# Designs tried in a protein design chat: VHH binders against o75319. Part 224

Target 1, 181 residues: o75319
Amino acid sequence: GNHIPERWKDYLPVGQRMPGTRFIAFKVPLQKSFEKKLAPEECFSPLDLFNKIREQNEELGLIIDLTYTQRYYKPEDLPETVPYLKIFTVGHQVPDDETIFKFKHAVNGFLKENKDNDKLIGVHCTHGLNRTGYLICRYLIDVEGVRPDDAIELFNRCRGHCLERQNYIEDLQNGPIRKNW
Short names: E, the ipSAE of ESMFold2; O, the ipSAE of OpenDDE; V2, 0.75 times the mean of E and O plus 0.25 times the DockQ between their complexes.

## First folded at step 18 (VHH)

Design AA15 (framework vhh_4orz_3; at its last look DockQ between E and O 0.94; V2 from the best seeds 0.83)
Fold by OpenDDE, look of step 18:
Structure AA15 (fold): chain B 181 residues (1-181), chain A 120 residues (1-120)
Amino acid sequence: as target 1 above (181 residues)
Amino acid sequence: EVQLVESGGGLVQAGGSLRLFCAASGFTFSSYDMNWLRQAPGKRREWVALITTGGETDYAKSVKDRFTISRDNAKNTVSLQMNSLKPEDTAIYFCARESWDHGEYYFDYWGQGTQVTVSS
């Protein structure tokens, strides 16, 4: 059977909306087949994701999936009203320029199309932390002009967990700005 | 060296069938889950089907009941039988090995792909 990602249980399922942005980060929801290996209170399905978002009085307008697999859940597990975008992103490595651009392009496209609402961009990788945090912060830094430390602090605070990967942190703090087009 | 080589692609009319093959070498084939993905023109790469080491299969909704993934461990091959093909199935089809590392699943090796074109 399918393995539960390591340390997956250790992270909060859903973070908080990042103030001043449309971003919300969460860990990967797991489809029903994974529930056999989880206690009921540990389960976090696509349905649970939307319930938790609603509990925060928010609404998802886009989900960006950064995992490098399709094992965890399927797009069809989501409401049809919420678009799903897969950006295959390798873990533990700083995303390449193409990945960064894809992410920025997706976010910018969403914002252009959703100026009339307050729907959120949900972003997740496996734990919704490192890859997720990096790309969100990269966007804030490169596109919004936010100071790297401020972006990182904001993400950490809202996610409820801190970025862990030093290479990500280092790149955000000291790495070059990536092109936005 | 890990290698994945796709074959079987081509031009087919809507409603037709095609069988793709992926020949694997350079690793213990039977120990890995295998996947098919595809990328249509101007679109992002999307997952199509999975077959586990245990023979369990899963499919994207868009291809379910039309496509069948199978594997032959003796020949180190994974195949994709595609029936009732639609123009929307036009894409480059990739074979991908899926691994478990650092506590998560990921595709670690890809083939070069084979072109499938479905005409109206």
Scores: ipSAE 0.897, ipTM 0.943, lowest interface PAE 0.5, mean pLDDT 96
Fold by ESMFold2, look of step 18:
Structure AA15 (fold): chain B 181 residues (1-181), chain A 120 residues (1-120)
Amino acid sequence: as target 1 above (181 residues)
Amino acid sequence: EVQLVESGGGLVQAGGSLRLFCAASGFTFSSYDMNWLRQAPGKRREWVALITTGGETDYAKSVKDRFTISRDNAKNTVSLQMNSLKPEDTAIYFCARESWDHGEYYFDYWGQGTQVTVSS
């Protein structure tokens, strides 16, 4: 059987659009096979994700999945019209430069191709918090020139939960700017 | 030490078949879910198939009904039977162990991969 990720129930399913950006963060949606261990009100499926985005009067133009597994749902569980990108991101340690570069490349490509619309980049890891928050903030700092503390505060406020891992926070605040190419 | 070693790759004509093997050692093989993934030239690594400890299987849409994952707990192997191969199946194929660690699923060990080349 399928296990529900630890503390997954404790997190809001979907955050709010981060003002001044194209980002929205959420926890991993779970396919139907996980629902046997969930009360109906605890469920958060791929379909539920899109319903909640629609309720915010937003539209997803890309989903970036940062989990280091494919267990939670398959790309075919998403509407065909929404591109899906997997960036395997190990947890519990600051992502390596290759992972950061892949994320920046994906975001920059999306912004170029979507300059004439207002679609959002949905980003998630398992909980939509630590890896997700790190990479979004890393992008804002390195590419957009946002001050580290401002990026972190914006993410925390819009996600509805604060970044928890100190090594990520320290790297964002005190670590080097990473290459954008 | 955990080791995963893929074999069985090679050159095959479109429409043909090939069987990949992954030999596992250094852990209690029967206690872990096993996966195959692949990476085509210039493409991202993508998931192909899963087999659980209980023998349940799942497949990516692109390979469903053509590929069959299986495991032999007595021999500590996971296999991927690939039928009706297409040039699009050309990739390095990786065996991956999936664990439940720190409260989530993740691929904690990978093989070095085996090359599959499907000619048209």
Scores: ipSAE 0.699, ipTM 0.872, lowest interface PAE 1.1, mean pLDDT 93
ESMFold2 (binder alone), look of step 18: mean pLDDT 88; pTM 0.881

Design AA16 (framework vhh_4orz_3; at its last look DockQ between E and O 0.94; V2 from the best seeds 0.85)
Fold by ESMFold2, look of step 18:
Structure AA16 (fold): chain B 181 residues (1-181), chain A 120 residues (1-120)
Amino acid sequence: as target 1 above (181 residues)
Amino acid sequence: EVQLVESGGGLVQAGGSLRLFCAASGFTFSSYDMNWLRQAPGKRREWVALITSGGETDYAGSVKDRFTISRDNAKNTVSLQMNSLKPEDTAIYFCARESWDHGEYYFDYWGQGTQVTVSS
């Protein structure tokens, strides 16, 4: 059977919109086949995601899925009106330049196409924290010129959980500015 | 050494059928979930089908009811029967092994791929 990702239950399903940005972060939604191992209050399906976004008076215009699998849900579980983009991102290591470029390209394309609305870019990995936080912060630092500590603080506050992997934090704070977009 | 080798690709007319194979070696094949993914020219790699070690299957909506994934644990192979092929199925098809280590699912090994071209 399907396994619930380790520690997945410990994270808030959906964060808050990051002010001054078009980003919102969340943990991976789980399709119905995973729900046998979940109490009703623990469920967080693709439908639950959209309900929670709507409850915040927000609308998703793009979902960027950073997981290195397709096991958790399928793109067809999402409304056809919301574009879905998979960027296979290995965990536990600082994402490589190709992955960072793909993320920046996707965000820049979205912002260009959506300059006349206020729709959000939803970003998730498995827990919506480390890979998600790194790439959002990398974008804010490299493209928007945000100071590393300000980007990290904003992400942590809006996600509702702090970035945990020290190698990601150190790369954001002390690593090179990437000019790949 | 873990190795996945795809075969069976080729040219086929729209509406036709083709069967892909993935030969696995270097690991306990029967213990792992196996997937097919594909990448069309100029497009992102996308998931196609899953077969678990226990034989349960799942499919992308675009191929459901046209494609069938199966496995032969005695021969260490996974296959993909593709029926009612459409030009949009043209892609390089990859076999991938899926692990549950470190508390989450991930594709830890990939084959080199086999080309499928569907002409009109």
Scores: ipSAE 0.733, ipTM 0.883, lowest interface PAE 1.1, mean pLDDT 93
Fold by OpenDDE, look of step 18:
Structure AA16 (fold): chain B 181 residues (1-181), chain A 120 residues (1-120)
Amino acid sequence: as target 1 above (181 residues)
Amino acid sequence: EVQLVESGGGLVQAGGSLRLFCAASGFTFSSYDMNWLRQAPGKRREWVALITSGGETDYAGSVKDRFTISRDNAKNTVSLQMNSLKPEDTAIYFCARESWDHGEYYFDYWGQGTQVTVSS
């Protein structure tokens, strides 16, 4: 059977909306087949994701999946009304410029198309932390002009967990700005 | 060296069938989950099907009941039988090995892909 990602249970399933942004980060929801290996209270399905978002009085307008697999859940597990975007993103290494660009492009496209609402961009990798945090922060830094430390702090606070990978943090703090277009 | 080589692609009319093959080498094939993915022109790569080392299968909704993934461990091959093909199935089809690495699932090797074109 499918393995539960390591430490997956250790992270909050859903963070909070990042003030001043349309971003919300969460850990990967797991399809029903994974539930056999989880206690009921540990389960976090695509359905649970949307329930938790609603509990926050928010609405998802886009999901960006950064995992480098399709094992965890399928797009068809999501409501048809919420677009799903897969950006295969390698873990543990700083995303390449193409990945960063794809992410930025997706976000900008969403924002252009959703000016008339307040729907959120849900972003997740496996834990919804490192890859997720990096790309969100990269966007805030490169596109919105946010100070790196401010972006990181904001993400960490809202996600309820701190970015863990030093290479990501270092790149955000001291790395070059990536092109936006 | 891990190698994945796809074959079997080609031009087919809508409603037709194709069978794709992926020849694997350089690793213990029977120990790994194998996947098919595809990338249509101007679109992002999307997952198509999975077959585990144990023989369990899963499919994308768009191909379910039309495509069948299978494996032959003796020949180190994974195949994708594609029936009732639609123009929307036109894409480069990739074979990918899936591994468990750093506590998560990960496509760690890809083939070069084989072109499938379905004409209306």
Scores: ipSAE 0.899, ipTM 0.944, lowest interface PAE 0.5, mean pLDDT 96
ESMFold2 (binder alone), look of step 18: mean pLDDT 88; pTM 0.879

Design AA17 (framework vhh_4orz_3; at its last look DockQ between E and O 0.92; V2 from the best seeds 0.81)
Fold by OpenDDE, look of step 18:
Structure AA17 (fold): chain B 181 residues (1-181), chain A 120 residues (1-120)
Amino acid sequence: as target 1 above (181 residues)
Amino acid sequence: EVQLVESGGGLVQAGGSLRLFCAASGFTFSSYDMNWLRQAPGKRREWVAQITSGGETDYADSVKDRFTISRDNAKNTVSLQMNSLKPEDTAIYFCARESWDHGEYYFDYWGQGTQVTVSS
């Protein structure tokens, strides 16, 4: 059977909306087949994701999935009203320029099309932390002009967990700005 | 060296059938889950089907009941039988090996892809 991602249980299922942005980060929801290996209180399904978002009085307008697999859940497990975008993103490595651009393009497109609402961009990788945090912060830094340390602090605070990967942190703090086009 | 080589692509009319093959080498084929993905023009790559090392299969809803993934461990091949093809199925189809590393699943090797074109 399918393995539960390591340390997946250690992270909060859903973070908080990042103030001043439309971003919310969460760990990967797991489809029903994974529940056999989880205690009831550990389960976090696509349905649970939406329930938790509603509990925060928010609404998802887009989900960006950064995992490099399709094992964890299917787009069909999501409400039809919420677009799903897959950006295959390799773990543990700083995302390449193409990945960064894809992410920025998706976010910008969403914001352009959703000016009349306050729906959120939900972003997740496996743990909703490192890849997720990097790309969100990269966007804030490159597109919004946020100071790197401020972006990182904001993400960490809202996610409820801190970015762990030093290469990500280093790139955000000292790496070059990536092109937005 | 791990290699995945797709074949079987081509031009087919809507409603037609096509069978894709992926020849694997350089690793213990029977121990790995194999997948098919596709990328249509101007669209992002999407997952199509999976077959586990145990022989369990799964499909995207868009291809369910039309596509069938299978494997032949003796020949180190994974196949995708595509029936009732639609123009929307036009894409480059990729074979991908799925692995477990650093506590998560990921596609670690891809083929170069084979072009499938479905005409109206």
Scores: ipSAE 0.851, ipTM 0.918, lowest interface PAE 0.5, mean pLDDT 96
Fold by ESMFold2, look of step 18:
Structure AA17 (fold): chain B 181 residues (1-181), chain A 120 residues (1-120)
Amino acid sequence: as target 1 above (181 residues)
Amino acid sequence: EVQLVESGGGLVQAGGSLRLFCAASGFTFSSYDMNWLRQAPGKRREWVAQITSGGETDYADSVKDRFTISRDNAKNTVSLQMNSLKPEDTAIYFCARESWDHGEYYFDYWGQGTQVTVSS
């Protein structure tokens, strides 16, 4: 059977829209085959994701999946009208420059194509926290010129959980500005 | 060391068939879920099919009913039978091992891929 990712139950399913940005972060939704190991109130399916976004009076225009697997759900589990983009992102280490570039390129492409609406970019890794937070903050710092501590504070507050990995935080605060978009 | 080696790629006419193989070594093959992924020219790598250690299979909708994944634990081999091939199936096909690592599912080893070209 399918295993529930460690600590996945401990995190809020979906954060809040990050003010002044087009981002919203969430943990990985789990397809129905995972639900045998979940209490009903613990379930968070692809359908539940869209219901929670709708409850916030928001709409997703793109989902960026940063997980290094396809086990948790399939793109076909999403509405056909919502573009899905997989960026295989290695965990536990600061993402490499190629991964950062792919993320920035995807975000910039979305903003160009969606300049006439207010749809959001949904970003997730397994927990919607460390890889997700790093790449969102890296974008805000490098492309939007946001100060590192301001980007981190905004992400933490809107996700509802703080970035946990020291190496990510140190790279955001003290690492070079990457002009690779 | 863990090693995955794909083979069986080639040129085939649309509507034809091809069988890919992935030879695995350096680990207890029967204990791992195995996957096929592919990367078309100018596109990102996408998932195609999975077979679990217990033999359960799953497929991307684009290949369902045309492709069949199977495994032979005695020979440490994963196969992908590809029928009714279309030009859009043209890609480099990769075999990947999936493990439960750091509390999550993770494609931890990949082969170097085998080219499949479907002419129209």
Scores: ipSAE 0.701, ipTM 0.869, lowest interface PAE 1.3, mean pLDDT 93
ESMFold2 (binder alone), look of step 18: mean pLDDT 88; pTM 0.883

Design AA18 (framework vhh_4orz_3; at its last look DockQ between E and O 0.90; V2 from the best seeds 0.81)
Fold by OpenDDE, look of step 18:
Structure AA18 (fold): chain B 181 residues (1-181), chain A 120 residues (1-120)
Amino acid sequence: as target 1 above (181 residues)
Amino acid sequence: EVQLVESGGGLVQAGGSLRLFCAASGFTFSSYDMNWLRQAPGKRREWVAYITSGGETDYADSVKDRFTISRDNAKNTVSLQMNSLKPEDTAIYFCARESWDHGEYYFDYWGQGTQVTVSS
């Protein structure tokens, strides 16, 4: 059967909206086939994701999936009203310029099309932490002009967990700005 | 060296059928989950189907009941039988090996792809 990602249980399922942004980060929801390996209180399905978002009085307008697989859940497991975007992103490595651009383009497109509402951009990788945090912070830094340390602090605080990968942190703090087109 | 080589692509009319093959080499094929993905023009790559080392399968809803993934471990081959093809199935189809590493699933090797074109 399917394996539960390591340390997946250790992370909060859903973070908080990042103030001043439309971002919210969460760990990967797992489809029903994974539930047999989880205690009931550990389960976090696509349905649970939306319930938790509603509990925060928020609404998702887009989900960006950064995992490098399709094993965890299918886009069809999501409400039809919420678009799903897959950006295959390799773990542990700093995302390449193409990946960064894809992410920025998706976010900018969403913001352009959703000026009339306050729907959120939900972003997740496996744990919703390292890849997720890097790309969100990269966006804030490169596009919004946020100071790297401020972006990282904001993400960490809102996600409820801190970025762990030093290469990601180092790139955010000291790496070059990536092009936005 | 791990290699994945797709074949079987081509031009077919809507409603037609096509069978794709992926020949694997350089690793213990029977131990790995295999996937098919596709990328249509101007669109992002999307997952189509997987088959586990144990023979379990799953499909994207868009291809469910039309496509069938199978594997022949003796020949180190994964196949995709595509029936009732639609123009929207037009894409480059990729074979991908799925691995478990660093505590998560990921596609670690891809083929070069084979072109499937469905005419209306």
Scores: ipSAE 0.869, ipTM 0.924, lowest interface PAE 0.5, mean pLDDT 96
Fold by ESMFold2, look of step 18:
Structure AA18 (fold): chain B 181 residues (1-181), chain A 120 residues (1-120)
Amino acid sequence: as target 1 above (181 residues)
Amino acid sequence: EVQLVESGGGLVQAGGSLRLFCAASGFTFSSYDMNWLRQAPGKRREWVAYITSGGETDYADSVKDRFTISRDNAKNTVSLQMNSLKPEDTAIYFCARESWDHGEYYFDYWGQGTQVTVSS
């Protein structure tokens, strides 16, 4: 009985490391209970995630889960060596300042703790695109001073799919800089 | 309108038991999955357990075998029986309704929470 998220099959499972950053984005991995409704080549489990990261010669040091549920997989489905952080992020609207602050705080904490290695921050929502892209770009713009259009282009290229929601794109391009970090 | 009201919280000694209740109204309760989450002081909210409309359950590892989620569709109530309580279980506990919204799972309504305090 679990439902596969709509259009989930249409997205590449894992993007590529965004050059000049510590970010990599992916769609939500699905625990084994979802696989009854998937062809073998469609499966993307927590184990598959780590295999794909390893194939890119990368290593995850943190996973930030932006989904507004815990239905898709549990933290114990991940290697114990990789910290997991849930930031409940409402969909379909620009994330509020509290959510943006939590994300920035998590990223800054990770960078401090991992300044002597090259591990990546994995970020996902359901599809690894709109909420994920927004928060990564918001961080790059507000904290790293990246131009909005450059952040969006970098995310789109490395994720392999373009940000889709116009309200997110408009807020990144024309909205206020948030200094909540 | 949808309402979720938690109750049954309080102060309890470590090793003790407590039962939380969530009274639901304003929707067809039997057709929705229900969840408990909790937030300890100074920490982020974390998932505790769910029960589907069909009665399937799952639990966070930290509470597995100590907590039992159940539902009473006749009374529109979801419950959380908490046994062998530890100081680490001290938190505000929230009831949440889960829907299939725009093609994904989503917590769309929350209660106000009930405080559980476990002393050593």
Scores: ipSAE 0.686, ipTM 0.855, lowest interface PAE 1.2, mean pLDDT 93
ESMFold2 (binder alone), look of step 18: mean pLDDT 88; pTM 0.877

Design AA19 (framework vhh_4orz_3; at its last look DockQ between E and O 0.94; V2 from the best seeds 0.87)
Fold by OpenDDE, look of step 18:
Structure AA19 (fold): chain B 181 residues (1-181), chain A 120 residues (1-120)
Amino acid sequence: as target 1 above (181 residues)
Amino acid sequence: EVQLVESGGGLVQAGGSLRLFCAASGFTFSSYDMNWLRQAPGKRREWVALITSGGETDYAGSVKDRFTISRDNAKNTVSLQMNSLKPEDTAIYFCARESWDHGEYVFDYWGQGTQVTVSS
């Protein structure tokens, strides 16, 4: 059977909207097949994701999945009204320029098409922390001109967990700006 | 060295069938979950089907009941039987090995892909 990602239970399922942005980060929701290995209170399904978002009086307009598998849930598990975007992102290493560009392009496209609403961009990797945090922060830094430390602090505060990978943090703080187009 | 080599692609008319093969080498094939993915022109790569080392299968909704994934551990091959093909199935089809790495699932090796073209 399917294995629960390591430390997956240790992270809050859903963060808070990042003030001044359309971003919200969460850990990967798990389809029903994983529930047999979880206590009821540990379960976090695609349906649960949307319930939790609603509890925050928010609405998802896009989900960006950064995991490097399709094991955890299917796009079909999501409402048809919410587009799903897969960006295969290798863990533990700083995303390459192409990955960064894909992410920026997706975000910019969404924002352009959703100027008339306040729907959120939901971003997740496995834990919704390191890859997720890096790419969100990279966007804020490169595109929005946010100071690296401010971006990191904002993400950490809203996610409820801090970026853990030093290479990600170092690249955000001291790395070069990546192209936006 | 891990290698995955796809074959069986080609041109087929809508409603037709194809069978893709992926030949694996360089690792204990029977111990790994195998996947098929595809990438249509101008679109992102999407997952198609999974078969676990235990023989359990799963499919994307778009191909469910039309495609069948299977494996032959004696021959180190994973196959994708594609029936009732549609123009929308046109894509490069990739075989990918799935592994457990640092506490999560990952596609760690990919084949070069095989072209499937379905004409209307």
Scores: ipSAE 0.909, ipTM 0.944, lowest interface PAE 0.4, mean pLDDT 96
Fold by ESMFold2, look of step 18:
Structure AA19 (fold): chain B 181 residues (1-181), chain A 120 residues (1-120)
Amino acid sequence: as target 1 above (181 residues)
Amino acid sequence: EVQLVESGGGLVQAGGSLRLFCAASGFTFSSYDMNWLRQAPGKRREWVALITSGGETDYAGSVKDRFTISRDNAKNTVSLQMNSLKPEDTAIYFCARESWDHGEYVFDYWGQGTQVTVSS
């Protein structure tokens, strides 16, 4: 049967919009087949995601799914009006340059096409923390010129949980200079 | 060494059928969940179907009721029966092994893919 990701219940479902950006981070929503192993208050479905975004008076314009699987929910579980993008991102190691490029390209495309609205880019991996935080911070640092410590602090505060993987943190703070190609 | 090798691709007329196979070796096949994914020219790779080690299945909405995933643990194969094919099913089809790694699902091994081309 379906397994609930380890420690998934320990994370807040959805963060807050990151001020000055178009980003919001969340943990992976789980389709209904996972709910038999969850108490009602633990559920976080694709529908719950959109309800929580609406409760914040926000609207999603893109979801970027960083998980290296399709087990948790299907794109058709999302409103047809919200574009969905899968970027298969290997966990436990700093994402490679191709993955970083795909993320930057997707974000830049969204900002161009959505310059006349306030819709958000929703980003998630399994927990909405390490891969998600790394790629959002990498974008802010490389493209927006945000200082690494400021990007990390903003992400941690708005997600409601701190980035955990030291190799990601070290790469963001002290890693090689990235070109935006 | 884990290996996954797809076969059975080819050119087929719209409305026709094909059966894809994935031969697995180098691991205890019966213990793993298996998936099919596909990638159309110039498009991103998308998930098509899942079969668990226990035989439960799931499908992308675009292929549900047209495609059937199955497995033969005696032959270490997973297959994809594709019926009522449409031109938009044209893609390279990949099989992928799925594991439970550090508390989450991960596609940890992929085949090289087999080309399916559906003409009008």
Scores: ipSAE 0.786, ipTM 0.898, lowest interface PAE 0.9, mean pLDDT 93
ESMFold2 (binder alone), look of step 18: mean pLDDT 88; pTM 0.874

